# Ledger of designs, part 8: VHH binders against o26223

Target 1, 191 residues: o26223
Amino acid sequence: MKLLWTSQHIKVTVHIDGKVSKMDVLEAIKTRRSIRKYQDREVPEELIDKILDAAMCGPSAVDERPWHFIVVRNREMLEKIPEVHPYGAMVKDAPVAIIVCCDSSLEKIPGFWVQDCSIASQNILLAAHSLGLGAVWTGVYPLEDRVEGIRRLFSIPEHVIPFSVIPLGYPAENPGTRDLFDPDRIHLEKW

## First folded at step 1 (VHH)

Design l30 (framework vhh_lunsekimig_d3)
Fold by ESMFold2-Fast, scan of step 1:
Structure l30 (fold): chain B 191 residues (1-191), chain A 119 residues (1-119)
Amino acid sequence: as target 1 above (191 residues)
Amino acid sequence: EVQLVESGGGVVQPGGSLRLSCAASGFTFSRYTLYWYRQAAGIERELIASISSGGSTNYVDSVKGRFTISRDNSENTMYLQMNSLRAEDTGLYYCAKIVHETSYGFDYWGQGTLVTVSS
């Protein structure tokens, strides 16, 4: 149905443009969706730099900030990620991926690096969304087979732990809205 | 800097008891699973007991019911109470902070404490 397809396509484009021009912090948090389909468009280095700057601005336990990042643009390397990450099939179709890592030598309080790297990963997703990009968090830690596979593929040293792989690009899908507010999960004063 | 220091080894007769201690420093002791390993002459180093951050314990069958692992998070110390000792319990006992055995990373070992069961 040519006419129906054209109408829907136009609506999606207008809606995406509106989000880019008017997105405040709450809107970014509420409208961010996992994006697994990307346009065949390169992401400028300046946008990656802005995203990584945002990633490093997260709170960190005793200010240890143990995160390191690998930026992967090489198509051959992106195509190898699904071989070591079963749920990373979309990575091969992304123009770029960011691997969030923990340098354990920077760890001051054991175990908090997981929270630190989670915060960095979420900031990547929010920053990407605010800049008109789409991204998805694919889990690596604590799954040993994925940790080992990513480490070997990217020559990551033994004291560094790969935490997440985040492919990103210009979105080629627009998932519907989600209403996730559940008042039954809010307890006043006591459980 | 992570340090693990064992103490309490010695010579004991069969049926006797010993308590090993592992004093830890350089990490947040309460947050880690900790391990006791044994290395006997001609035998590979084997896991004897473990204790999780939550207090869950595990033992190799040969010591179950005879050995008790415990921890004191306020003193940063782990213990191994060894009862009804047998000749085959002879060996070097190591305190360890091991990265999960299916994960990469650094394992930290103490220097070992010698237990000899002989009469």
Scores: ipSAE 0.000, ipTM 0.090, lowest interface PAE 19.0, mean pLDDT 82

Design l31 (framework vhh_lunsekimig_d3)
Fold by ESMFold2-Fast, scan of step 1:
Structure l31 (fold): chain B 191 residues (1-191), chain A 119 residues (1-119)
Amino acid sequence: as target 1 above (191 residues)
Amino acid sequence: EVQLVESGGGVVQPGGSLRLSCAASGFTFSRYTLYWYRQAAGIERELIASISSGGSTNYVDSVKGRFTISRDNSENTMYLQMNSLRAEDTGLYYCATYIEVHSGTYDYWGQGTLVTVSS
């Protein structure tokens, strides 16, 4: 089938250690999994820069782009995250984490920053996966205690809202892929 | 550790048949899609056929109905049965797979096996 051959098209990406990684967009989306176990191996700054570039390419309401990012590599700071985020225990074992924030002063339409920061967070996960890294989205907003805890831990100003904490690193687990397609959730023309 | 070894190439007359084998080791063979590529002198390597872990097959139009890809998970071996061979089927045939290791996807290739279709 012509369509099947098109679906096997592969984008070539040079990996940090000189190995070649090939993954098209649909493959990246379908094979990305939450990764919570990491190798004791540093993530190069160049890969973080590529991930953040991808994060900022997401669409935003009326092009408000309200996102700001904190890159955390300091071991002592990473080890404090579980104290304010009870389900963020894996963050202390990651070599790096990205905190996605909203600067509310950049918001043009009330409430849409949540969607904007969700898009940025997902782009971080997909970009990390495409570069041979694993990551997981740990929720901060809208849980007020987590928002305040993270804000205080990282000296985030009151007009800035921490949205998510995303630890990432070279994966030490491979959970395999999921088959999630459910045609019962698709309605043609009307409900 | 990951190794792919092709065999079965040779010289055959037009209309003849050959069976290529790809012996694999160093990974969980049954979980991966496997590929046959062909490279003729002076042109880019072309994907000819693939077989998924579930047994789904794909073929390039020029070989449909003539070539059959199959796998034997108990022997860690993939095959390409080539029938009704034509002069344009001449080339180096490579076995390949793409393995997710530490969430990076890496391509692994055999050394290739030469198929020559001539009188």
Scores: ipSAE 0.000, ipTM 0.090, lowest interface PAE 19.9, mean pLDDT 83

Design l32 (framework vhh_lunsekimig_d3)
Fold by ESMFold2-Fast, scan of step 1:
Structure l32 (fold): chain B 191 residues (1-191), chain A 119 residues (1-119)
Amino acid sequence: as target 1 above (191 residues)
Amino acid sequence: EVQLVESGGGVVQPGGSLRLSCAASGFTFSRYTLYWYRQAAGIERELIASISSGGSTNYVDSVKGRFTISRDNSENTMYLQMNSLRAEDTGLYYCARTIHYETGYSDYWGQGTLVTVSS
C-alpha cells in the first residue's frame, strides 16, 4: 500500500519558449492549508489576475466553462458577507474575496457545473498558495439560504448560481502541513 | 456485457408527444445514474437529462417542464416522456450509464432512436 503512490510522485521541469522553471506540484498540493487569518496588506491586482487565469485552466465538462468570477475588495461589501453566510466570519477580515459563480445559460451537460466550479475553486486555492497568499473555500451551493443571500448582496441574476466565496490575503497564521495519507482507503483490484 | 438499447422514436407534429425507452442489461441497473443524450444534425451530442439511483432528476433548461425522465428498476428500463415537442427537439436520442467528464460522452452508444418533429 505504501508503494502504491511511488509512481505518482513526479517532479516537473517546464520549458517555455527557451525559459525553464521547476515545478513541484505535489509539494504545493500537500502543503496548501485553509487560511482564515490575514495580514492588513493589499493584494496586488496582478496576483488576482494570475489566480483567475489559473482558475479558468481547469478541465470543464464538454468545455462548457460556465464560471464567472466576482472580485470583491470593497470593505463594506466584505463586511456584509457574514450576514448571509454564517461560517464566513473571516471574510470581513480579508483584503479581497473571489465569488465563484455558474452561468447556467452556458451549461451543456446537466449537473456537471458543480464539478467545474469545484475545480475552479480548488485552482484558486492552489494558485493563491503558490503565490505566497492564503485562502479558504467557504461553501455557498447547495445551501439555498446562502445562494439567495449572496445573489441579493451582489446583484447576481437568477440564471447565475453563486457557488463559493474564497477570501484571500497574505497569511497571518502558519497551521503547518498535514500528513493525510491513509492506506486503508486504498483497495487493490477489489473493494 | 453492458448493453443499452433505445426505442420509441418516430415522426410527430409540433406540439405532439413521444415516449422513449432505454432497455438495460449486463449490470445492476438500480445502482447507477442514467442519462439521455441528444444529437441534432450537424451538432455534437449533448446531455439533456439524468436520473440518479435514488430518483433525483436533472434537465437542461431547454427541456425543463416538457420532458420527464423516469426509471423502472424492476424492468431495468429508463424512459423519457417528451411533451410539447418543437422542431429543435429533432435528433437522435441515446441513453447512457457513464459519462466521460471532459467529452460529455459515454463509453456505450446504441444506434439511438430518431425523433423527427415536422409537419
Scores: ipSAE 0.000, ipTM 0.223, lowest interface PAE 13.2, mean pLDDT 83

Design l33 (framework vhh_lunsekimig_d3)
Fold by ESMFold2-Fast, scan of step 1:
Structure l33 (fold): chain B 191 residues (1-191), chain A 120 residues (1-120)
Amino acid sequence: as target 1 above (191 residues)
Amino acid sequence: EVQLVESGGGVVQPGGSLRLSCAASGFTFSRYTLYWYRQAAGIERELIASISSGGSTNYVDSVKGRFTISRDNSENTMYLQMNSLRAEDTGLYYCAADLYEAIKTGYDYWGQGTLVTVSS
C-alpha cells in the first residue's frame, strides 16, 4: 500500500496491485443508513479528504458552489455541540464531525445555496458509507437557535451560514435496509 | 409533518388489561416498521415491541406472551394489547415509526406518550 498525493490537497491510499474493490453507486445509495453509534477508533485524515472531495463534486445552481467545511476532531468542541443542538447528542461520541457551511458571498442565485449544501451533505453521507464509515445528517439551517449556537461555538463569521453537522466514524451499529420504492409516486406522461 | 398520537393509558389493578393506540399521520404508514417504547421512572426509554411493514413482530422477554402488537394500515393506527399487567409495566408508553433517517428539525417525532399505572 502507498500513500499518494493525487493533488496538493488530497491523500490517496492505493494497493500495490491497483485493484481495489468498491461498493457500486446504486448499492451505496440503497444501503446507506444514518449511523449514530461509533467505534472508539480514529478516522484517518486521508478518508476525510476523500469525503470532502466527493462533497465538492455535486451539482450547484449556476455552479456557485457556496459550500465551506469545518472539520472538528477536538473532543471538547465535539462535546459542546449537543449543548447548542438538541438532536446532536451522538456527536460527542464521534471521532470527527464535518460542519457544512454556506459562504453567502459565493451565492449567485438567492436561496439555491440550501439545495447546494443539501447535495454536499448527501455526498458526504454516501462517500462515508462507500469508505466503510457511518454518518448522520443533523439539521442546523433553518433553525435560528441552532444556526446561532453553531456559529458562536465555531467562530463562524456573519456572512457564513452553518447548514448541517455530520458526525462520522466507524459504525458500532448496523441498521437493516428499507424497501422504499413506491410506484404510486411515478406518473407516466401526465400527472 | 409527521404526527404520532398515543392513547389508551390509565390506572389498572395488577392482572388487568389495557389497549393502547397510536394514530399516525404525515407519512406512508404501511411502509414503516413501528415500535412501542416504554419509559419507566429512573429507567432509560426501552423498546418493548415492534411490528414490521410485513406484519412480523418482536417483543422483549418481559412482555412476551402478555402483550400483542398489531397494526391497521387502512386506519393508520398501531395497537398494543396489554394483558396480565404487572407493577413493573408502569410507565409512559410511546409509539415511534422507523424514522431513523429523519433529519430532526425542532418537532418531536415522539408523541406526548400515554401513561400506564399498574397499582393496587
Scores: ipSAE 0.018, ipTM 0.455, lowest interface PAE 6.6, mean pLDDT 84

Design l34 (framework vhh_lunsekimig_d3)
Fold by ESMFold2-Fast, scan of step 1:
Structure l34 (fold): chain B 191 residues (1-191), chain A 119 residues (1-119)
Amino acid sequence: as target 1 above (191 residues)
Amino acid sequence: EVQLVESGGGVVQPGGSLRLSCAASGFTFSRYTLYWYRQAAGIERELIASISSGGSTNYVDSVKGRFTISRDNSENTMYLQMNSLRAEDTGLYYCARHVYIESTGFDYWGQGTLVTVSS
């Protein structure tokens, strides 16, 4: 079956460093793209704080909220990430990266921390986009070699699991937008 | 040349036990989470159990308390101890390792070992 439906658009006003941007939530979701090329320009601390605030607002299984974040701005540390994450080459060129971690001591339901940290990671990407920044999710968990490499590089305790590394910056590329809606993936009432 | 080789399958009566082995080569075994899957005739593979590099385990509800997954990093081998076997446990058992790189998944599978629970 093929089924098309129309959605309503709701406009949200965001204040960015004294500037006002208006963005439909659906528009933000549909226009966010992975950005791997960044301007040689610092990201203000206030924007990182807003992004992390949004990350922590995600839904979490039984409200366990097991996420912790490491903010990396040190150039030497950013340059070492590709050594332990071979597909994280763009991180060395970013002005900042956020490492999303799970503190297992905060876990109330076994195994749902992966979904919790995925939600936090996606919120970081959406919040960055809404603030005029670009970001990309580079995978760490469940690849044990990357987990151990990132843990050692950033002195992460054994009870904490690094989940993703998200470089951020002002975009130096515009990949455009895509329409990915596929009605063949939607089943009504039964498979 | 990643290779996974299962062994230990066979015919057993209901209530019996079997231990499956998965011998791995071509990668640093101790660093990876490994999985046991089961496939009955004509249906898709289902995840039965997993074991992380640190030894953390997970099981589907239907086998909890009956099956035990373990690993021996010195021998590059993963095991599945199956107790109190039921007719519904009949199937091909596969060990697997999953790799996710740049939004592309690579799945490494063994050939499978057949477990038949019959009276």
Scores: ipSAE 0.000, ipTM 0.094, lowest interface PAE 20.6, mean pLDDT 83

Design l35 (framework vhh_lunsekimig_d3)
Fold by ESMFold2-Fast, scan of step 1:
Structure l35 (fold): chain B 191 residues (1-191), chain A 119 residues (1-119)
Amino acid sequence: as target 1 above (191 residues)
Amino acid sequence: EVQLVESGGGVVQPGGSLRLSCAASGFTFSRYTLYWYRQAAGIERELIASISSGGSTNYVDSVKGRFTISRDNSENTMYLQMNSLRAEDTGLYYCATRIYVESPGYDYWGQGTLVTVSS
């Protein structure tokens, strides 16, 4: 972490409320990009708490809310993720990662836990972006080799399914914005 | 207000020990990484040790095995235990943290505490 060499000090009370998040919902959705390069800076636990609060606010089929989260800050554990997740190379360089899991014992209707955990994962990405962080969704489920690799690495019980690994940190890259609107994919009244 | 106050500096003979303390206030201490920096005469301030919110520690090679950084979240205090002190350890020792309210964050420093290793 780079610290200023000047003695500039200000009064600061750390609070995690609306004043810290200055991005509206549409802006957050349209400008969020996958970030795979991170500054060598720690992410405060207060920001992780806010991100996880947002993750748990997603809609869930019959309100089953099957999600559980593992927060990984240990450098040795982060360095082992690429060994069991081929797309996880960037995780070793992130200050923190969140593993989104489904507790299958909480599922009330079959199959919707995938949608529930997808919603939680997307909320993590959007919340991180709104707080000035970068993140990327690396897929675990439904690839069985990755599911079992992550399960073994983090001592995840058999009834819990690791769904995604999301490294996050302060961004060290700015890929810019994309214009993705395609009217040819919109059909009125019928196909 | 965010404040960091160092104490524990003094004069010690080579091979001696000192324990520095950094008392913090005005922010949620347990959630931030804390740093010890050293500034010797004629040399730029250098990072000596760090301790993350999760307890992970790092040290510059010159102090590994001799210095131990620790934190007490219940007392909002960070420590630097300095053993086997050498003449080159002489300097002003500062504690520091970076607060992230908006990007970029703001750096906060203590006033410094003087460590003198006399021969």
Scores: ipSAE 0.000, ipTM 0.103, lowest interface PAE 19.8, mean pLDDT 82

Design l36 (framework vhh_lunsekimig_d3)
Fold by ESMFold2-Fast, scan of step 1:
Structure l36 (fold): chain B 191 residues (1-191), chain A 123 residues (1-123)
Amino acid sequence: as target 1 above (191 residues)
Amino acid sequence: EVQLVESGGGVVQPGGSLRLSCAASGFTFDDYALYWYRQAAGIERELIASITSGGYTNYVDSVKGRFTISRDNSENTMYLQMNSLRAEDTGLYYCARDSYYYGSGSYEPLDYWGQGTLVTVSS
């Protein structure tokens, strides 16, 4: 269950030679929903690899890329997450969860790591959706009790900050899509 | 046109010191975060030190306490003071500018505007 490929080569090399398999990115963005019910079915390691590769492709303030990831498949550990995260009850029913962390030793500009880890979290959600999985972002930072609870549970060093817990699996619900476009929030040229 | 020109490299014995300079032109110097990168033989290019427009500094653990980054906004120059040099500090040192002013967020890769300056630490 431990990740041993942190010292391995990047698994995905993108070559675009003029043949683009059509990825409907806008549709993926628009149709992604938070999924909190999962099938009793394992998620292959290869899909987790693809999701984490996508997570690391986000823009980062001064290219600091402070993110680290913990992949949790152990049932006992997943069942303990709701004890330290009151809105994480669904995590115990997920086959896997990803904990997005900031290694503060990699921080180059104070405070921007929150944006960096938010981008990584969104990329996890979007990549999971594109691969036929469902996921939900459960917030950890900046709630001190959740940060310290997750830190203790997963033996996270003091210089590393747990940012989000993202359970994922094959979806067992379909909430549909939302029409969220609001033209009143768009101002032309000036406020 | 953006220009960054590195200087100050040379040969020094272990335990010695060197001061690198990065002379900048073609942009509003005060608005940008600036970086020192190092590329050693057999090792990929790594970020070793940064300084924000406001003067806040950061270092990788391997140079922390030994290297000091600074900037002189009136001279449009950034410096790297290197003390207690080790054999593993040998490499080409590159000065880079953030692609966004005030260091507000950069996408990979950062700008590289010089050919680098060679530092060799040998006995």
Scores: ipSAE 0.000, ipTM 0.104, lowest interface PAE 17.0, mean pLDDT 81

Design l37 (framework vhh_lunsekimig_d3)
Fold by ESMFold2-Fast, scan of step 1:
Structure l37 (fold): chain B 191 residues (1-191), chain A 124 residues (1-124)
Amino acid sequence: as target 1 above (191 residues)
Amino acid sequence: EVQLVESGGGVVQPGGSLRLSCAASGFTFDDYALYWYRQAAGIERELIASITSGGYTNYVDSVKGRFTISRDNSENTMYLQMNSLRAEDTGLYYCAAEPYYDSSGYYWDLFDYWGQGTLVTVSS
């Protein structure tokens, strides 16, 4: 695994059904879907590095950037995640998973780390999609049993809070797109 | 535990009508956006119709004016009324719902629930 320490100009390509396409930001946001079925193919470490670089580029409250990431490729460890996460069954079939964590010692404004880690998680999903991969956000925080199960499984320190588990791989399903625009949720100038 | 079951498919002649149903078990529709997708031979699943929890509907242009999506939260069922059917409407029709909430109101995971599909064949 190589971690990228500095941002770089990245050309984005998407592999859809074996075809390579470039997508803009709005297309990536609108076409990203949760993917829970993965091909039996390794994800190159260079793609994981690009995804983690994108994850760290999100805004954070008072620039606290409290996120840490655990990259899990070990098959035995991936197979143990569903034991502590009841809706994480797909993780055992993924080639890799990223665990998004908050280091509470880096927190500058109480409580905003949840938003910070949500932003990092969403950036992982969008970056994966833009690179031709599929991913799904499985919730850990604020469910105490999942938080402690993941903490124990990966030897996470007490001051660090596991937030989400995101399995990633080349997609083995294509659920298509959804129409989610609801004008009833938009209010002009007053409620 | 969580299931969507489609019904109402069949063989119909051009110009005919069918009503598809999607029934949910293991959860209620109340706060869910609901969708009908179509899968025809040789093409990806495409969104045909949607209805939000607030009742806002949308349709792909090829079915607008011919198809009507509706929901009945008390019956935990969604419908697709299909009128003036054409050969091009032939395909597997899938029901989908988002997201799952448990009885405490928690959003557990970002799942889209899909049924197994119901076949609609329009032929003379």
Scores: ipSAE 0.000, ipTM 0.138, lowest interface PAE 15.1, mean pLDDT 81

Design l38 (framework vhh_lunsekimig_d3)
Fold by ESMFold2-Fast, scan of step 1:
Structure l38 (fold): chain B 191 residues (1-191), chain A 123 residues (1-123)
Amino acid sequence: as target 1 above (191 residues)
Amino acid sequence: EVQLVESGGGVVQPGGSLRLSCAASGFTFDDYALYWYRQAAGIERELIASITSGGYTNYVDSVKGRFTISRDNSENTMYLQMNSLRAEDTGLYYCARGYYDILTGYEDYFDYWGQGTLVTVSS
């Protein structure tokens, strides 16, 4: 392991043994599953950097890009998330979580920050999957108790809205892919 | 070893009532959301009702007002009280443990299931 501090993060170089497969975009979309069981392994900072880069590449309404991200690695903080998020029990077992937030001061069109942060959240899930990690989107907004619980726990200012909590890790489960194509939902030319 | 065991199914006439139970063991019951699913002949298995660790409940529209989900954390048991039963309520009822969040969706988020209990509504 080699540690480098090159920016706001400590970058860790990790030698990974095992099969690394690249998947095309369609395969990544079709095979991504919610992963809630993680190996007891640290996720290298360089992979988190790649995931966050991908998150910021999503389309955004009038290019407002209102997203901010909190990276949580501290075990004590991860263990407190289930206390304010009733469906976040798996977060305490994850090596890292990303909190997707909206800075409302960056919003140019009312309400579209929800779509912007949804796109960023999905990009995190897809990027994690493409890098051999597993992740799950746990919902925060628009549930008031969760929003205020997460805000209090991470000292988030009032003009910033926590949107989602996404735990990530090397997967310790392998759910099969789903066959979700339904041609009855496709209408040609008219309803 | 995680186990979920359903009971309380049976044959009942339209308009009747049944109470299903799901006895859980092998995990910290209080930490998990719990679910009732129904599998009817010719119909895909569907989520009927859910209850969070904090007691928040959710129902599909077809059973809302007729079915009540509840839990007893001291007995590690979840219940489904079914009133005003209809022929279309016939099916296998499954207990499930999972991580379902109102914002994340379907049964692919459940990690343990019971074997099911049969409910038949007929005259």
Scores: ipSAE 0.013, ipTM 0.319, lowest interface PAE 8.3, mean pLDDT 84

Design l39 (framework vhh_lunsekimig_d3)
Fold by ESMFold2-Fast, scan of step 1:
Structure l39 (fold): chain B 191 residues (1-191), chain A 122 residues (1-122)
Amino acid sequence: as target 1 above (191 residues)
Amino acid sequence: EVQLVESGGGVVQPGGSLRLSCAASGFTFDDYALYWYRQAAGIERELIASITSGGYTNYVDSVKGRFTISRDNSENTMYLQMNSLRAEDTGLYYCAKDLSYGSGWEYYFDYWGQGTLVTVSS
């Protein structure tokens, strides 16, 4: 059974732990943390739809939008990801993962697809956080063995490049806050 | 407390073999990917081999076919079997585990062992 995702059919009111929640954009950016421990709770399809809609709203070079997404809920498939991805151990415990891919046939300008897929991946993390979920970006590209491992596992064609694997679920950890502002990295007018 | 202790380094002639060990404690060994890094003089520390919790292995091209990474989950130990050693393999060898950092998109390595020195000389 093939699932077709479209923004035209995403019409769901989001409830986060029984309550409607909205986070300021700056708050979402500053409080998002990588989450690697998940509750044993399914994530509704409506929330995945909202996350993927947000991913596709990112800017891309010359509006090429090269993104494709694989949504993985099958437990057997999730359990195989750590075998081809060294940093993917937590994926086997997640209720769902999204694989962000680049379709190279959609690329209009060489090399910018990496930035495009990075933007899509970050939007997934921020959207998940805003909806009360936790997620973590695990890197695939540019590590050739991870790229080929994920390609084989999910039958990804040669012209499509797996970029990241993002497990997500309701968080079972709270890493706490971080203050990362470093004024020494800001240069006015010149280096 | 997370601890990683490397051993097995030494002086060996070109073409020789060594087996490095990394004994781990302070975490659930079976749940983590593990890594061997090499630090040569004047060269930044580089990843040379990795093994996932499921046993999937990765190598840099320069060691592929000569080095074999493995793990023994019952002993909480990771190994690097090094064959056909070359002068270029000289360096400090470190093991590392991925570290949950609480932020960021990849695990970061914060726990390193003391390293074990491998010297390939005639």
Scores: ipSAE 0.000, ipTM 0.197, lowest interface PAE 12.4, mean pLDDT 83

Design l4 (framework vhh_lunsekimig_d3)
Fold by ESMFold2-Fast, scan of step 1:
Structure l4 (fold): chain B 191 residues (1-191), chain A 118 residues (1-118)
Amino acid sequence: as target 1 above (191 residues)
Amino acid sequence: EVQLVESGGGVVQPGGSLRLSCAASGFTFSSYALYWYRQAAGIERELIASITSGGSTNYVDSVKGRFTISRDNSENTMYLQMNSLRAEDTGLYYCARKFYSGSYKDYWGQGTLVTVSS
């Protein structure tokens, strides 16, 4: 099927809670928390679209940008993720999850795809937070059983590696602020 | 599963009116922007009208003043009121749930045929 339109053909505005435009980058970084409890409420596709756009804006080694994304909204599929991911129990309660994958055929420098996909995953978490959503990074790679379990569930080809599963939703918890600054970890000029 | 079902198409004379309906299920209707597209023979599918979750509307120039898009969140239904119909309005009308960047899945109805002819 050919594309009958491009993004330039569509001009839309997304009505967001109004909290998004008030959070600067430093605030988003410092206040983002892992959210594992979600409201029984759908996430608008416009917000997922913004999150995926942000995910692809990360720096990538030699500009290889090896990431692919699977968006999962099917309840039966979400309910099967905990069977292959022991720490993914919250995924079944989320309205949507994003699976971050690496297409190994796009890798230009060996091993850096892990860093690339980590950056994409963090951008998903920050973008979700800035849009009034909650999310959590559940690790898949490098645990072989999780990699193959997720591959099997979503028919992922052998040359593509599932890296993380990130459930998203409107938060049903507020864990509060963390004070993580530790000056003992900062060394001036030398160790 | 997201479903969109159009109805209200038919044969109408030039200058006549039709009201199309798009019944939605499988998602929180009130939270999404919704769209009407038209596919005429030999022409690519075009966006003709949109309505945001907040009720803001937009139209392609060829239908402005003649067509009105609306939504009823209590009935999970979007409408297209078509007045002063012309032969060139003939086509398949699709309702859709869309997003700006084109990287996420579109959801489409099956289409409803509008024929403007005697």
Scores: ipSAE 0.000, ipTM 0.113, lowest interface PAE 16.5, mean pLDDT 83

